# Miniprotein binders against q9f7q9, part 23

Target 1, 364 residues: q9f7q9
Amino acid sequence: MSKKIYIGAMTGTSHDAIDISFLSIGTKIHLEYFHSIKFPKSLRLKVKKLIENNESSLSDLGTINKEIGFLFSKSINEAIGFSKIKKSSIECVAISGQTIRHEINKRFPFSMQIGDPNIVAKETGLLVVSDFRNMHIALGGEGAPLVPEFHNQLFYKARNPRIILNIGGISNYSFVKNRNDIWGTDVGPGNAILDAYCSDFLQIPFDKNGAIAAKGKVDHIELGRLLQNNFFKRKCPKSTGKELFNIKILSKKFLKKKAEDILCTLVEFSAKSIINSIHKNGHNNCDIVICGGGAHNKYLVKRISEMASNDIVLSSDLGHDVFAIESMAFAWMGYKRVSNEALIVQTSSKNVKGLLGSITKSKL

## First folded at step 11 (miniprotein)

Design s44
Fold by ESMFold2-Fast, scan of step 11:
Structure s44 (fold): chain B 364 residues (1-364), chain A 81 residues (1-81)
Amino acid sequence: as target 1 above (364 residues)
Amino acid sequence: MGDKSIKVTFETDDKKTLFEIYWEVWELAEEMGYDVIVEIDGNELVVYVEAPSEEEAEKFAKELEEIAKKLGAKVEVKVEE
């Protein structure tokens, strides 16, 4: 007898990669195998243009949707081959898609992920689960973050309330206090603006260990302006995206400053956004567990620690590496969907339950 | 993807060390502009280096060996076609 396997495939927020987790689920959740493959540079540039530009061709959108579908398909098939896991033991693959837009604070809220699940279903021959965010929104949720319930499954510990802080391009956190009591929110920028500045102005992918930022000084005028964004005035739980938090929010005057000062200011912007959100929500008496690519920015972690007055640990210190957690979450959500088990959706009033994810099959 | 593929296998009994190797590998790959495939299975992390040339692949493999030495993991390098 073989174990039932659930696959989660996600575009990485910490690296330009497709991250693929293979989960078995029983009394405990086990990561059976993990695979990561590079996101092609040419396709990354096409996606970047879709995210950063207000106007795009519908034809281009349709084409890139198919290209991302083939990228997921290739990556999943390769991972299955390398894993030596029997294809017959795989129950489904859940895909994150590539987020192009996430716009919640408007009359008709929506979230748009591309990566055609029909291509994935056809090319892999597997049952595909996709589009978790739009049902979440339809049920009164914010469409993001999707990880709080999975964080509760992994990190809940009796009488040990904790914050699980994920610093990706956008920062979000889960407040884990009671079993199956779900709470999480996006807080604002993580690494997205930092990395965009490095790429666009310094021709480097990121600020390794925050070493450049550590040499600079904060521009308190620009920081104050950035922190006045209307998003920070909204009540949690809330969500946001790179469409709001990108390099275009920076003033032309600020961009004339030296790189050390710009990066120092952007680190402070992310750190203050995070800590202000935690304090505003009354979660200031909890241990903070940091996950996501931002955990590797030592200067950012240092600044958060200095503001928090709380003990901060990395998720790796607790035996869980964050590079796998998000793709594991998608695998687990796929498992919930094919099992016809509802996920908890946070709303502005009370939590509701719903079946999240659309199912696509190419054959019986 | 690349002209030459080199397989690098890291082994450690310390799961945290394996995670640190993952982060270092991806940072190095981004810095150098190389294509990599990374897999984790049990106590092993395997990197497949897909670089434009054999010389570049060898340089990347050497950097990966230094990561293993720094973090105290066993490392094995194999040429894959």
Scores: ipSAE 0.348, ipTM 0.761, lowest interface PAE 2.9, mean pLDDT 86

Design s45
Fold by ESMFold2-Fast, scan of step 11:
Structure s45 (fold): chain B 364 residues (1-364), chain A 81 residues (1-81)
Amino acid sequence: as target 1 above (364 residues)
Amino acid sequence: MGDKSIKVTFETDDKKTLFEIYWEVWELAEEMGYDVIVIIEGNELVVYVEAPSEEEAEKFAKELEEIAKKLGAKVEVKVEE
């Protein structure tokens, strides 16, 4: 018989894309099909304004929520068509949504992803799983990162504890020592500020291989100021988002420096945030497996390697592609939700188990 | 005269090479400002390119062929109707 298929669809963190993974799950997790399509620039600019502005119209929010829902729907239907996978074999699609706010250190913590799951359910005819982060928060978690348990499924190896470092817009890592001991945290910025600077000031999408940054010199005054952010004083596990780590965090005087020095400083900011977090948590001397788009910034990887006492490899060196892991994680979480299997939620006191994700379907 | 959809298929038994091609494709697409669809299935990576003109799409396809040659992958270009 045809294998049961679980789909994960997410807004790409490495490129301006919608990434869609099709998983079959049995004794082992298999990536049956991967599909990536461009996120429209006009819609991305609307999203950027929602993330960077302290105030936005509720009407604009509602409209963009619907537009992103249709984008996910179109992308998912296109991927299914190209895959030749029978729609009847698909059990669910799990969607990341587009995060516009993530505010945890406050009286009423919340995370806001947009992309209306009702539109996705109606347009695809599939059972949709969404909103993983708010249940995680309700159970006492940080809402992010969501990938640590999936990293244990992919990367656990007996007697070889390792760090799985995902460098997206935000950097996070999982500490994989025991298959059932789930631990992960956000550490700070990844590529978000680097890419925003390149787009806003240099009219390029990113610094290919970190070539511009490699020519520059670190501004140690600005770096010191950036590293004093209250986020870095919080205990792990913790979470953050682009509403904090964006171009507005940079000082006006720093932005007057030459591009090479600015990008060099921002690479150092990401690298030091990562290594300081690993050291502070006592995860020294474990192998580091790098995944996410930042794995392709050769200068960033070089700086991390120079600061680390750890051996460093890319996830591709272990047979797992750096770009697909997050969308695979959403597919796997969708599988867990429709199977009524609890995920482990890290809290400030002890881990708890919970059902993550809201189910939406348009028909029986 | 007129636009054509171009499909470029990369094939390699080396998964690491396939992953490297994925990143080079996206980097090139961003540099040139073109829309692409990238698919990975088994030992194949497939790129569908949407470019402003047939000439630019052909130029993009040639750049992709050079990436394949550099990384040691088999490449095939087809015009989709």
Scores: ipSAE 0.607, ipTM 0.857, lowest interface PAE 1.4, mean pLDDT 87

Design s46
Fold by ESMFold2-Fast, scan of step 11:
Structure s46 (fold): chain B 364 residues (1-364), chain A 81 residues (1-81)
Amino acid sequence: as target 1 above (364 residues)
Amino acid sequence: MGDKSIKVTFETDDKKTLFEIYWEVWELAEEMGYDVIVIITGDELVVYVEAPSEEEAEKFAKELEEIAKKLGAKVEVKVEE
């Protein structure tokens, strides 16, 4: 009579964490247990260098890939121990890996997540599902966002169309109008540049509630330059990553300004990117539900609300916590993969169905 | 090597309050530079923290108790060694 459990483990958002959701799936999706553990700062700095630099040694890449694998393994094993859930009831663990590159607009598009699934399978003894993005790309998709189908499962409501806006390092949204009619896109930066500036220049992890940004003034020249990036000219659905939206996108002149003005401008950049995307796609006449770490930046949410014409609520107002949704999505995608159920992949021409994720086992 | 650990349990039947506690706890932990584990099960949020000293552990526990008072949740603190 015990429930089957599916685990999703992902690198967290603004908190430099590993987030782990334990899901049971029946007539309803239930979050049985949530566990969050700190991502070590020394390892995060190594990852940051891989993301920001065009070149790194293969030895460094291989080493960090193993280190991330051990971090996932330790975090998953701790979560299982604390949960007191019987290991025999766990069907799989799906891991996000840590994205270091995401390059789609080229002859050979690819996405690279590190965190060796062989280490995870060996150390946990569980069936591991990983690498969801490269099959998505192989099938003609953008490799991101992966959450729109899960958002449809959680948030669909008859006669109530919704935008589900996830503000992570990168912002993305799902348009949920019809059951199993899957649509979503990346829109641009979320917290990635904001948090990088805070870490690199202010020695703080993030701007709590956007309090520093709220004291500043927008640099309209830099904002205009940033909004002219070729990514914003691409047709949706589209994807992006921290390899584009990082500190190096900022001009040297702009970086000499006071912190309040820099952060104020970066909040405006994220907010305008989001609202411009919603308007360009014609998705104005529905409620906006905000989730992801950026939902707790009160100044960012205020700026989005001031630019939006429609009602805005947090996902917590609908009974779903903003921090857990992405790790729950990975658990659900693991469930789909081990069930041999195809996911819908949006392409430039038509939607296709495919099995997303690679399976790794350490034993029969 | 004398790392002091504490366990803090928050309890409320209001899910929004649990979620606010999650964010306040994480923000405080990041500010102080402590390693934490944050767990949510049903109506409980549990924080495990490793602190460099007994004085720092007590300081962190007091700030977590203030978060509970501010947000209207029940709180229990246990020092574990």
Scores: ipSAE 0.622, ipTM 0.866, lowest interface PAE 1.3, mean pLDDT 87

Design s47
Fold by ESMFold2-Fast, scan of step 11:
Structure s47 (fold): chain B 364 residues (1-364), chain A 81 residues (1-81)
Amino acid sequence: as target 1 above (364 residues)
Amino acid sequence: MGDKSIKVTFETDDKKTLFEIYWEVWELAEEMGYDVIVIIDGNELIVYVEAPSEEEAEKFAKELEEIAKKLGAKVEVKVEE
């Protein structure tokens, strides 16, 4: 019989792209195909304004929601067309959407992803799963990170507790010790502020290998100020987003410093946020597996390694593409949703089980 | 869509090398402002590039060949019609 295929599509964090993973799921999870396609710069700039501004036009929001829906549709259809996989074998596509807001520490917590699933369902003809975060929140969760249970499925190894550290725009990690104990948290910034500085001030997409940062010196005054943010005082598990960790968090005086010193300080901010969280949670005696786009910032990885008492490897050392893991997680969550299988939701009191994701179909 | 399309296929048994090529390709595409599709399928990384002209597409393909040479991967370039 033909393998059933589950697709996960998400916006990339370390490049202007849509990342798409095609999974087959049997006794083991297999990445059958990985596809990445350009995210248009003009649309990315519109998204950036939505993330950075407290006020936005509802008409602009509605329009951009549709534009992102068409972008996902185009990317998914192109991926299917280039793949060796028959469309009839595809059970669903799970989409991340583009997060523009994530606000949890308030009376009515919410998370907002755009990318209209109706457009995706209509244009692809596939069953679409979307909006995983708001059901997670409704069940008492933080809405993020969503990957801890997937990390447990992919990386669990008997007698070998692991930290799975994802360095995206925001850094998060999963603690994988027992199959029945699902635990993960956001820890603070990853690449979001680094990449925004490079784009806005240096006219480059990112600091390749952290080469610019490696030449600089840490501004300990600015670093100390950044680390005093109220987010770092919150108890784990917790979540955050780019609405907090963006270029506007930086002081005007700090932005007058040379690029090497600014980037060096921002690398230190990300690295200290990560290691402080691991230490505060008591997870300092297990191996760290690094994934996400930040794994390619060799200077950042070096700084994490120098601060850590843990052994560190990249997910690529274990045969897993550092970029694919997040889109694979969405494909797997889509699989769980269409199979009517509950996911584990971490809450402040007790883990609960729930069906995450909304289903949209344009046809029977 | 009016642009010239080129297909570049990298092959290596070293998974870490494929991931490094993936990063180098995206960096180059962002620097040049080209639209690319990057695929990982088994031991192959496949790049489809659309450039404003045939000359620019050939230049991009040549730079991708240099990346392959530097990282020790096999490379094949095809012009797609």
Scores: ipSAE 0.488, ipTM 0.815, lowest interface PAE 2.0, mean pLDDT 86

Design s48
Fold by ESMFold2-Fast, scan of step 11:
Structure s48 (fold): chain B 364 residues (1-364), chain A 81 residues (1-81)
Amino acid sequence: as target 1 above (364 residues)
Amino acid sequence: MGDKSIKVTFETDDKKTLFEIYWEVWELAEEMGYDVIVIIDGNELRVYVEAPSEEEAEKFAKELEEIAKKLGAKVEVKVEE
């Protein structure tokens, strides 16, 4: 009688926050409620240290895993309390966790998200779905991006193949051509290095609308060096993370340049990574739908448009909020998992089907 | 952080306008270093913030009202201790 609700909670979106989407799913997917809460600065700095350092103590890892679990729990409970949604109507909460490592191009690939689901299940009293990436990897996938099948649900249109470009910290895109067949890949940096530079060197969270970058000049030598990274030599579909695309990838000489020139170069790096990937994969002449936090960076969107041979629109022009799509995808994947419905996993050979996500409950 | 709370409600039938308000609010909160909760519920965007003083809460509220004016949304502000 009442709508069944599926919650997705994620970190690592367009800002330092936990984004929480409440979906009802029937013949159509509806975003019933969206909630965003700030990620505490002290915990954010601990996470940054885990991501950027070559070695970390197991005690630090264990402690931060619990702290993030409590942060998810508090954020989810606050979202439920602020919503008009009765807790009894909630079927599950799917959590992204906080990614600290993603290492795929090796004999034993893995992805590590922290945020203890046992804490979340105990503190919320809800069924928790977590760890979508490691089953994806176990089935032969890259562990990322996880959104292509959800993009098919939202954006498939018969006889109109399209690219759904998500610009988060890392950029990824889905090629949506067939409703029952997915294709998606990470392409390289989105906002991660841009935002890190702004935070670390300019004491601002990000470059609003790319206004600083727009005043600068591209450093073609540094850009050429960055584009030679081994990640870009890998065949798609592929995945990556902030353990590769962070401030440490930049040369010391480049970091001595004007802020405008550095940010201009980093915008060009993201834009070229995106367009080069589309060209390399033969996905030319398809419309590009942009979503994710990078859609707010008008200069980045302008540079992508100038390099592209494609028509470009924002997902909001198609009725879907650019900032909510990633947390909605987690809610939808939670729905699939609790429904015992397989998701499609893209592999190096052929797509397979599997149940993605681990279920944690604190009570019967 | 603070002991003064503020609740701001934006209302518009234009979904794209809610997205623009959402981003402007997060930018402002991050610049000011405020703890903020941002909610989208139907045609409303609600902001809950804790500011370190009454004066700073009122200043933040005024800046949120300017965002609403710029983007053509209805706005209601409530400041509480």
Scores: ipSAE 0.498, ipTM 0.823, lowest interface PAE 1.8, mean pLDDT 86

Design s49
Fold by ESMFold2-Fast, scan of step 11:
Structure s49 (fold): chain B 364 residues (1-364), chain A 81 residues (1-81)
Amino acid sequence: as target 1 above (364 residues)
Amino acid sequence: MGDKSIKVTFETDDKKTLFEIYWEVWELAEEMGYDVIVIIDGNELLVFVEAPSEEEAEKFAKELEEIAKKLGAKVEVKVEE
């Protein structure tokens, strides 16, 4: 028998890239192929404006939704071509979409990912799985984080409880203690505000190794103000997004400070948000495995290590590329959906099971 | 056209080194504003990049060769015509 392949395509797990993982799944999960392609700068700027504006035109939303669909399609087709994997072996492609809104504390909670799955299905000829978050919400969850069950599959080790800390634009972690006990939460900002400041004010994509931040001083008044946000007062498990944690959360007075001091303060904000959440939840004295793009911000990792009572390791030290894990998670969730296997949804009362993801096909 | 394509192949038996090269490549590409495709296949990392000119493509390839030397990986560079 040839291996069945499941593809996951994800935005926002690394340097404004589209990350594509090809998985085979048997007794173990195997990453057969990994492909990463740049997110076009012009489209990135359109998406950023859409995320940062409280209001946007429906025409812009519709147009960008189609543009993202074509971007996923092009990236997936290029990855298949380069992979030398037989297209007939591919069971599905699961797409993250591009999140533009995530609003849970409302009468009608929702999460919005764009990237038209009809375009992806038509252009690739593959079965597409999309929109994992809205079914999660419909079942009583918060739509995020989606990765905790996958983290259990990759990182569970008998008698070795672990925190799997993903530092993306938003930081989240999974607590992996027992194979079948699924628990994870968003904790607050990761790189989103740091990268937005670098792009908007310094005309660089990010602060390499946190070198600029490392030269600065923390603004304890602004840090204290930021840490008083109502999100941090909510009980875990909880979710958030870039609609809350973006450049607009910063005070005008703070933005007049030196770049080094601003970035230093924002690193401290992310690090304290992470460690305070771990401590508040009682998840002390277990290893912290760091993944996501923030794993490569050496100053941020240093600050987390200095605040933590835990041992810190990178997922790359365990043989897993820090960038690949989230796209692998989407491939695995696609596998679960096409296999008609339920995923565990954390709710405020109890965990429930549900089929996450919508299926789109262009042909029989 | 107006762009020159380069293909760079890194090879190492150490997965951690491969992941570090992945990071360095993406960082350099973003700093320079180049469009890149980065592929990890077994013990190899392949980089395809389009640069505005042959001179810029060669400069980028040179930087990638220095990354390979620094991290102890084997490197092969081809400027595609």
Scores: ipSAE 0.325, ipTM 0.739, lowest interface PAE 2.6, mean pLDDT 85

Design s5
Fold by ESMFold2-Fast, scan of step 11:
Structure s5 (fold): chain B 364 residues (1-364), chain A 81 residues (1-81)
Amino acid sequence: as target 1 above (364 residues)
Amino acid sequence: MGDKSIKVTFETDDKKTLIEIYWEVWELAEEMGYDVIVIIDGNELVVYVEAPSEEEAEKFAKELEEIAKKLGAKVEVKVEE
């Protein structure tokens, strides 16, 4: 008896990888197989230019959209080959796409992910689910975060309310109290600015364990300026992206400081953004479960713990892989879409239900 | 000098250790400029990499073995031709 398998494939926000989770779903959600493959540096640089520049060639956008589609296809096919899971048992693959823009606080809100699902469907021969964010927005949502309902599914326990804090490039959290009461919000930067500084100025991928940051001093003037950003004045639930939280947000004077001081300040910026959001929302009487790549920045986790009145738990302490949760969420959302089961979308007034994700298939 | 396939398997019952190995492997691969595949299956983490020479393959394998020693995980290295 073979289990039905649902695949989630996403671009890693905390490292240069495509993360792929294979889920079976029954009484419990089981991670059957996890696979991670390197995101090519040349393609990453093209993506970075699209994210950081206000104007881009439509021809470049179209070309890169196809290149990302082939990258997902190759990665998914390799993962299937290595997994030894029978292709016939795979019901769908859900892809995150690569986010280029996320602009919500405007008359016509939108989110743009690239990675052509037609290429993925053709090259894998699988049913593809994509574009979860634009339906979420169309239904009155913020397009992000998408993980709160999945966090509820994994972490809900009767009479044990929890905060599930995901520290990716952007930090977001879910408040898990009741099984059907779905609530989550983006809170601000996670690792995006930290990693961009390391890559652009130090030629390293990230500050391992926050060791460089731990040697520095906070620039309280720059920190105060950064925390005045209009995003932090918006009511939750809200969303944001790397088009706002990138290296360009930093002042020229600040960038002339020692690397240790810059990274120390950026860790403080992320930690303070997170804790301020939790406290403003009144969610300070329950455990904080940390997941996402930022859970590996020991100095960042230490600063969060020092600022919080909450107990801190790592998702790995609860038997879950901190790096796999987001790709698992996409697999689960793919499962919901192909099962014709609605997901809960938070709006400014009340939650609504909707089918998130577009289906693409190349054959019957 | 032909490309050499390296397969390294780490095993530990401590999930935190597997997660730390995952991040160490990605950091090392980025520093060396190698394309890697990282697989997690139960209590095992498996790394596949293609190195441009036998010398580079041995060097990478030794660094992965040192990661295992440092973090207290069991390691098996296979350098294939």
Scores: ipSAE 0.432, ipTM 0.803, lowest interface PAE 2.4, mean pLDDT 86

Design s50
Fold by ESMFold2-Fast, scan of step 11:
Structure s50 (fold): chain B 364 residues (1-364), chain A 81 residues (1-81)
Amino acid sequence: as target 1 above (364 residues)
Amino acid sequence: MGDKSIKVTFETDDKKTLFEIYWEVWELAEEMGYDVIVIIDGNELVVWVEAPSEEEAEKFAKELEEIAKKLGAKVEVKVEE
């Protein structure tokens, strides 16, 4: 039989990138090819404005939705060209879209990803799967995180329960104990506020290895204020986004402090949010596998290790790259959708099964 | 006119080393503000970079060679226009 390929394309939170994975799925999941491309700065700034502002024109939203659709299309076509994989072997491309809003704890919960799948279907000529989060919400879920079931496929080990901690812009973790017990939650901030501070105030993209933060002192007053956010009072599984955890959450008085102290406090905020969540959920006696851009912040990893009673390893120590894993998860979800196989949706009361993702195609 | 392209190929039989190179390359690209394409295919990690000048292209290539030496990977650099 010819090998069937499933593509996942994701906008990253760890780096300003579009990550694209090509999977073959049989008795085992194989990553056939991985491609990562820089997200254009001009478009990134437009997206940032949508995320940080309560109000935007419908014309701006519509225009940026089309621009992101073209960006996905160009990136996917480029990846296919570089891969030398025959287009005829590709069954679908699953796209994450770019999240601009995620609001769950309200009367009419919603999640909004932009990147017009019609543009992607037309420009690539492929069957496109998109919008995984809104069906997840419709079925009683939080719309995020979507990776726990895929983490279970990759990281399950008999009699060795694991926490798979992804430190992206937002931090989330999967609790992997039994193959059919799917559990994961967003925790709170990861790198989003750290990177925003570096970009906005220091004119650098991030704090390499947490070297600046490591020189500072924690502002315990600001830390205490930040940890009182209503999100931390919600029961898991729960979700959040950059519309809540962004630079505007910081007090003006705190922003007058030394950069070292600000970054030190923000590292502590992420680390305490993570460890407090693990503790509240009763997962203290499990190994922690760290992945995501935050895994490369040596000071953040050190602070998590100092607070944790758990053994900590990096996903790279296990041969798994988080940049590939996130986009692989989307490829796998696309495979599930085109195969008409249900995914497990966590709810507040019980897990349910549903078909996640909308299918768009421009031709038969 | 036009940007200079750099192609750097890293090769190792150790997947962990490829992942470590991926982290280092992406960090460097973000620090320098360069547009990059990073490809992982089998035992190879390929970086394509567009740089505004020959001097910047050469500087970036040298930094990538140092990453390879540090992590024990084979490296091949090709500067193309």
Scores: ipSAE 0.366, ipTM 0.766, lowest interface PAE 2.9, mean pLDDT 86

Design s51
Fold by ESMFold2-Fast, scan of step 11:
Structure s51 (fold): chain B 364 residues (1-364), chain A 81 residues (1-81)
Amino acid sequence: as target 1 above (364 residues)
Amino acid sequence: MGDKSIKVTFETDDKKTLFEIYWEVWELAEEMGYDVIVIIDGNELVVYVRAPSEEEAEKFAKELEEIAKKLGAKVEVKVEE
């Protein structure tokens, strides 16, 4: 007689937090409880070094994998404690892990998330679902984005095609037209380079509301160079990561410019990447729903709006907050996995169905 | 001995307002360098803040109260030991 609860735990790209959603699933998906905990700065810096460096020791990787596992465990246990939700009603916890590599355009494609699920299972006593991306890749998918089917569940509306644009560190969007027709793609950078510049050069975590960027001028030479990246020439659906879109892609000459001009150019880079992808895919006549942390960069949203031929709203205008959707998606994918229900995987030729996620448990 | 915990509860029937409060809280916490826990439970957003001193905890609480007033949400502040 008790309601079954599914937990999703995700590391955010828009703020340094572990986001945890508690879902009940029946005729409708309901967010029962949401909990967000700060990601420790020292561990964030270790992760950043893993992402930005081509060479890292296996010992460092193994150690940080365990540290992230303990961070997820502590965060999940704390969220359960605060939630007052009975632990016996929890069916599983699905964890995103922390992505450190995502390399698809090669002979042996792979995606690497850290956060040891054995530690999470032991410390929480819960059934853990992890590693959704590598089975997605094995089935012929891009490993990302994983949210399109969940976006379809939340945002489908008969005879009203929608673009659900998620602006995280990397931007991705889902095209929601028919309930059973799942389509989504990564489009390029979101906030990752903006936030890295702010942290590394200005000693601030991000550009609040894009206020610094709004004072600057676009460097059209650097923008043109950045938009020539081979990723933008690939056909959709496609995926990418922070190992491609990070501070190291910026020219030394460009980095000597005023902060206002650098951030203005990086906002334009993200906005143009998004709009160019939508137009290239023929989705320019659909309403755009913006979610993810980038939705709160008012200058970025303004620039997207100015470039778009589409009507634009925030997901919050539709009753779903921009911050919770991704962790809700992981909870829902955990539910699908423990229910032995297949998810739809987009490939280069046709959609296929598969069971995504690996199960780990420490107790019977 | 200087650490103080504060609990700030925001209440609104407007989900959009509650979501805007969420982001304002995170931005403020990052600006000040404070550790926060942010909870959404129904029509309430609850913030647990750990600050280095009583004076800093009170200042943070007052800035959160101003965010609530600006956005039209009800707010209650409680010092948690």
Scores: ipSAE 0.519, ipTM 0.833, lowest interface PAE 1.6, mean pLDDT 86

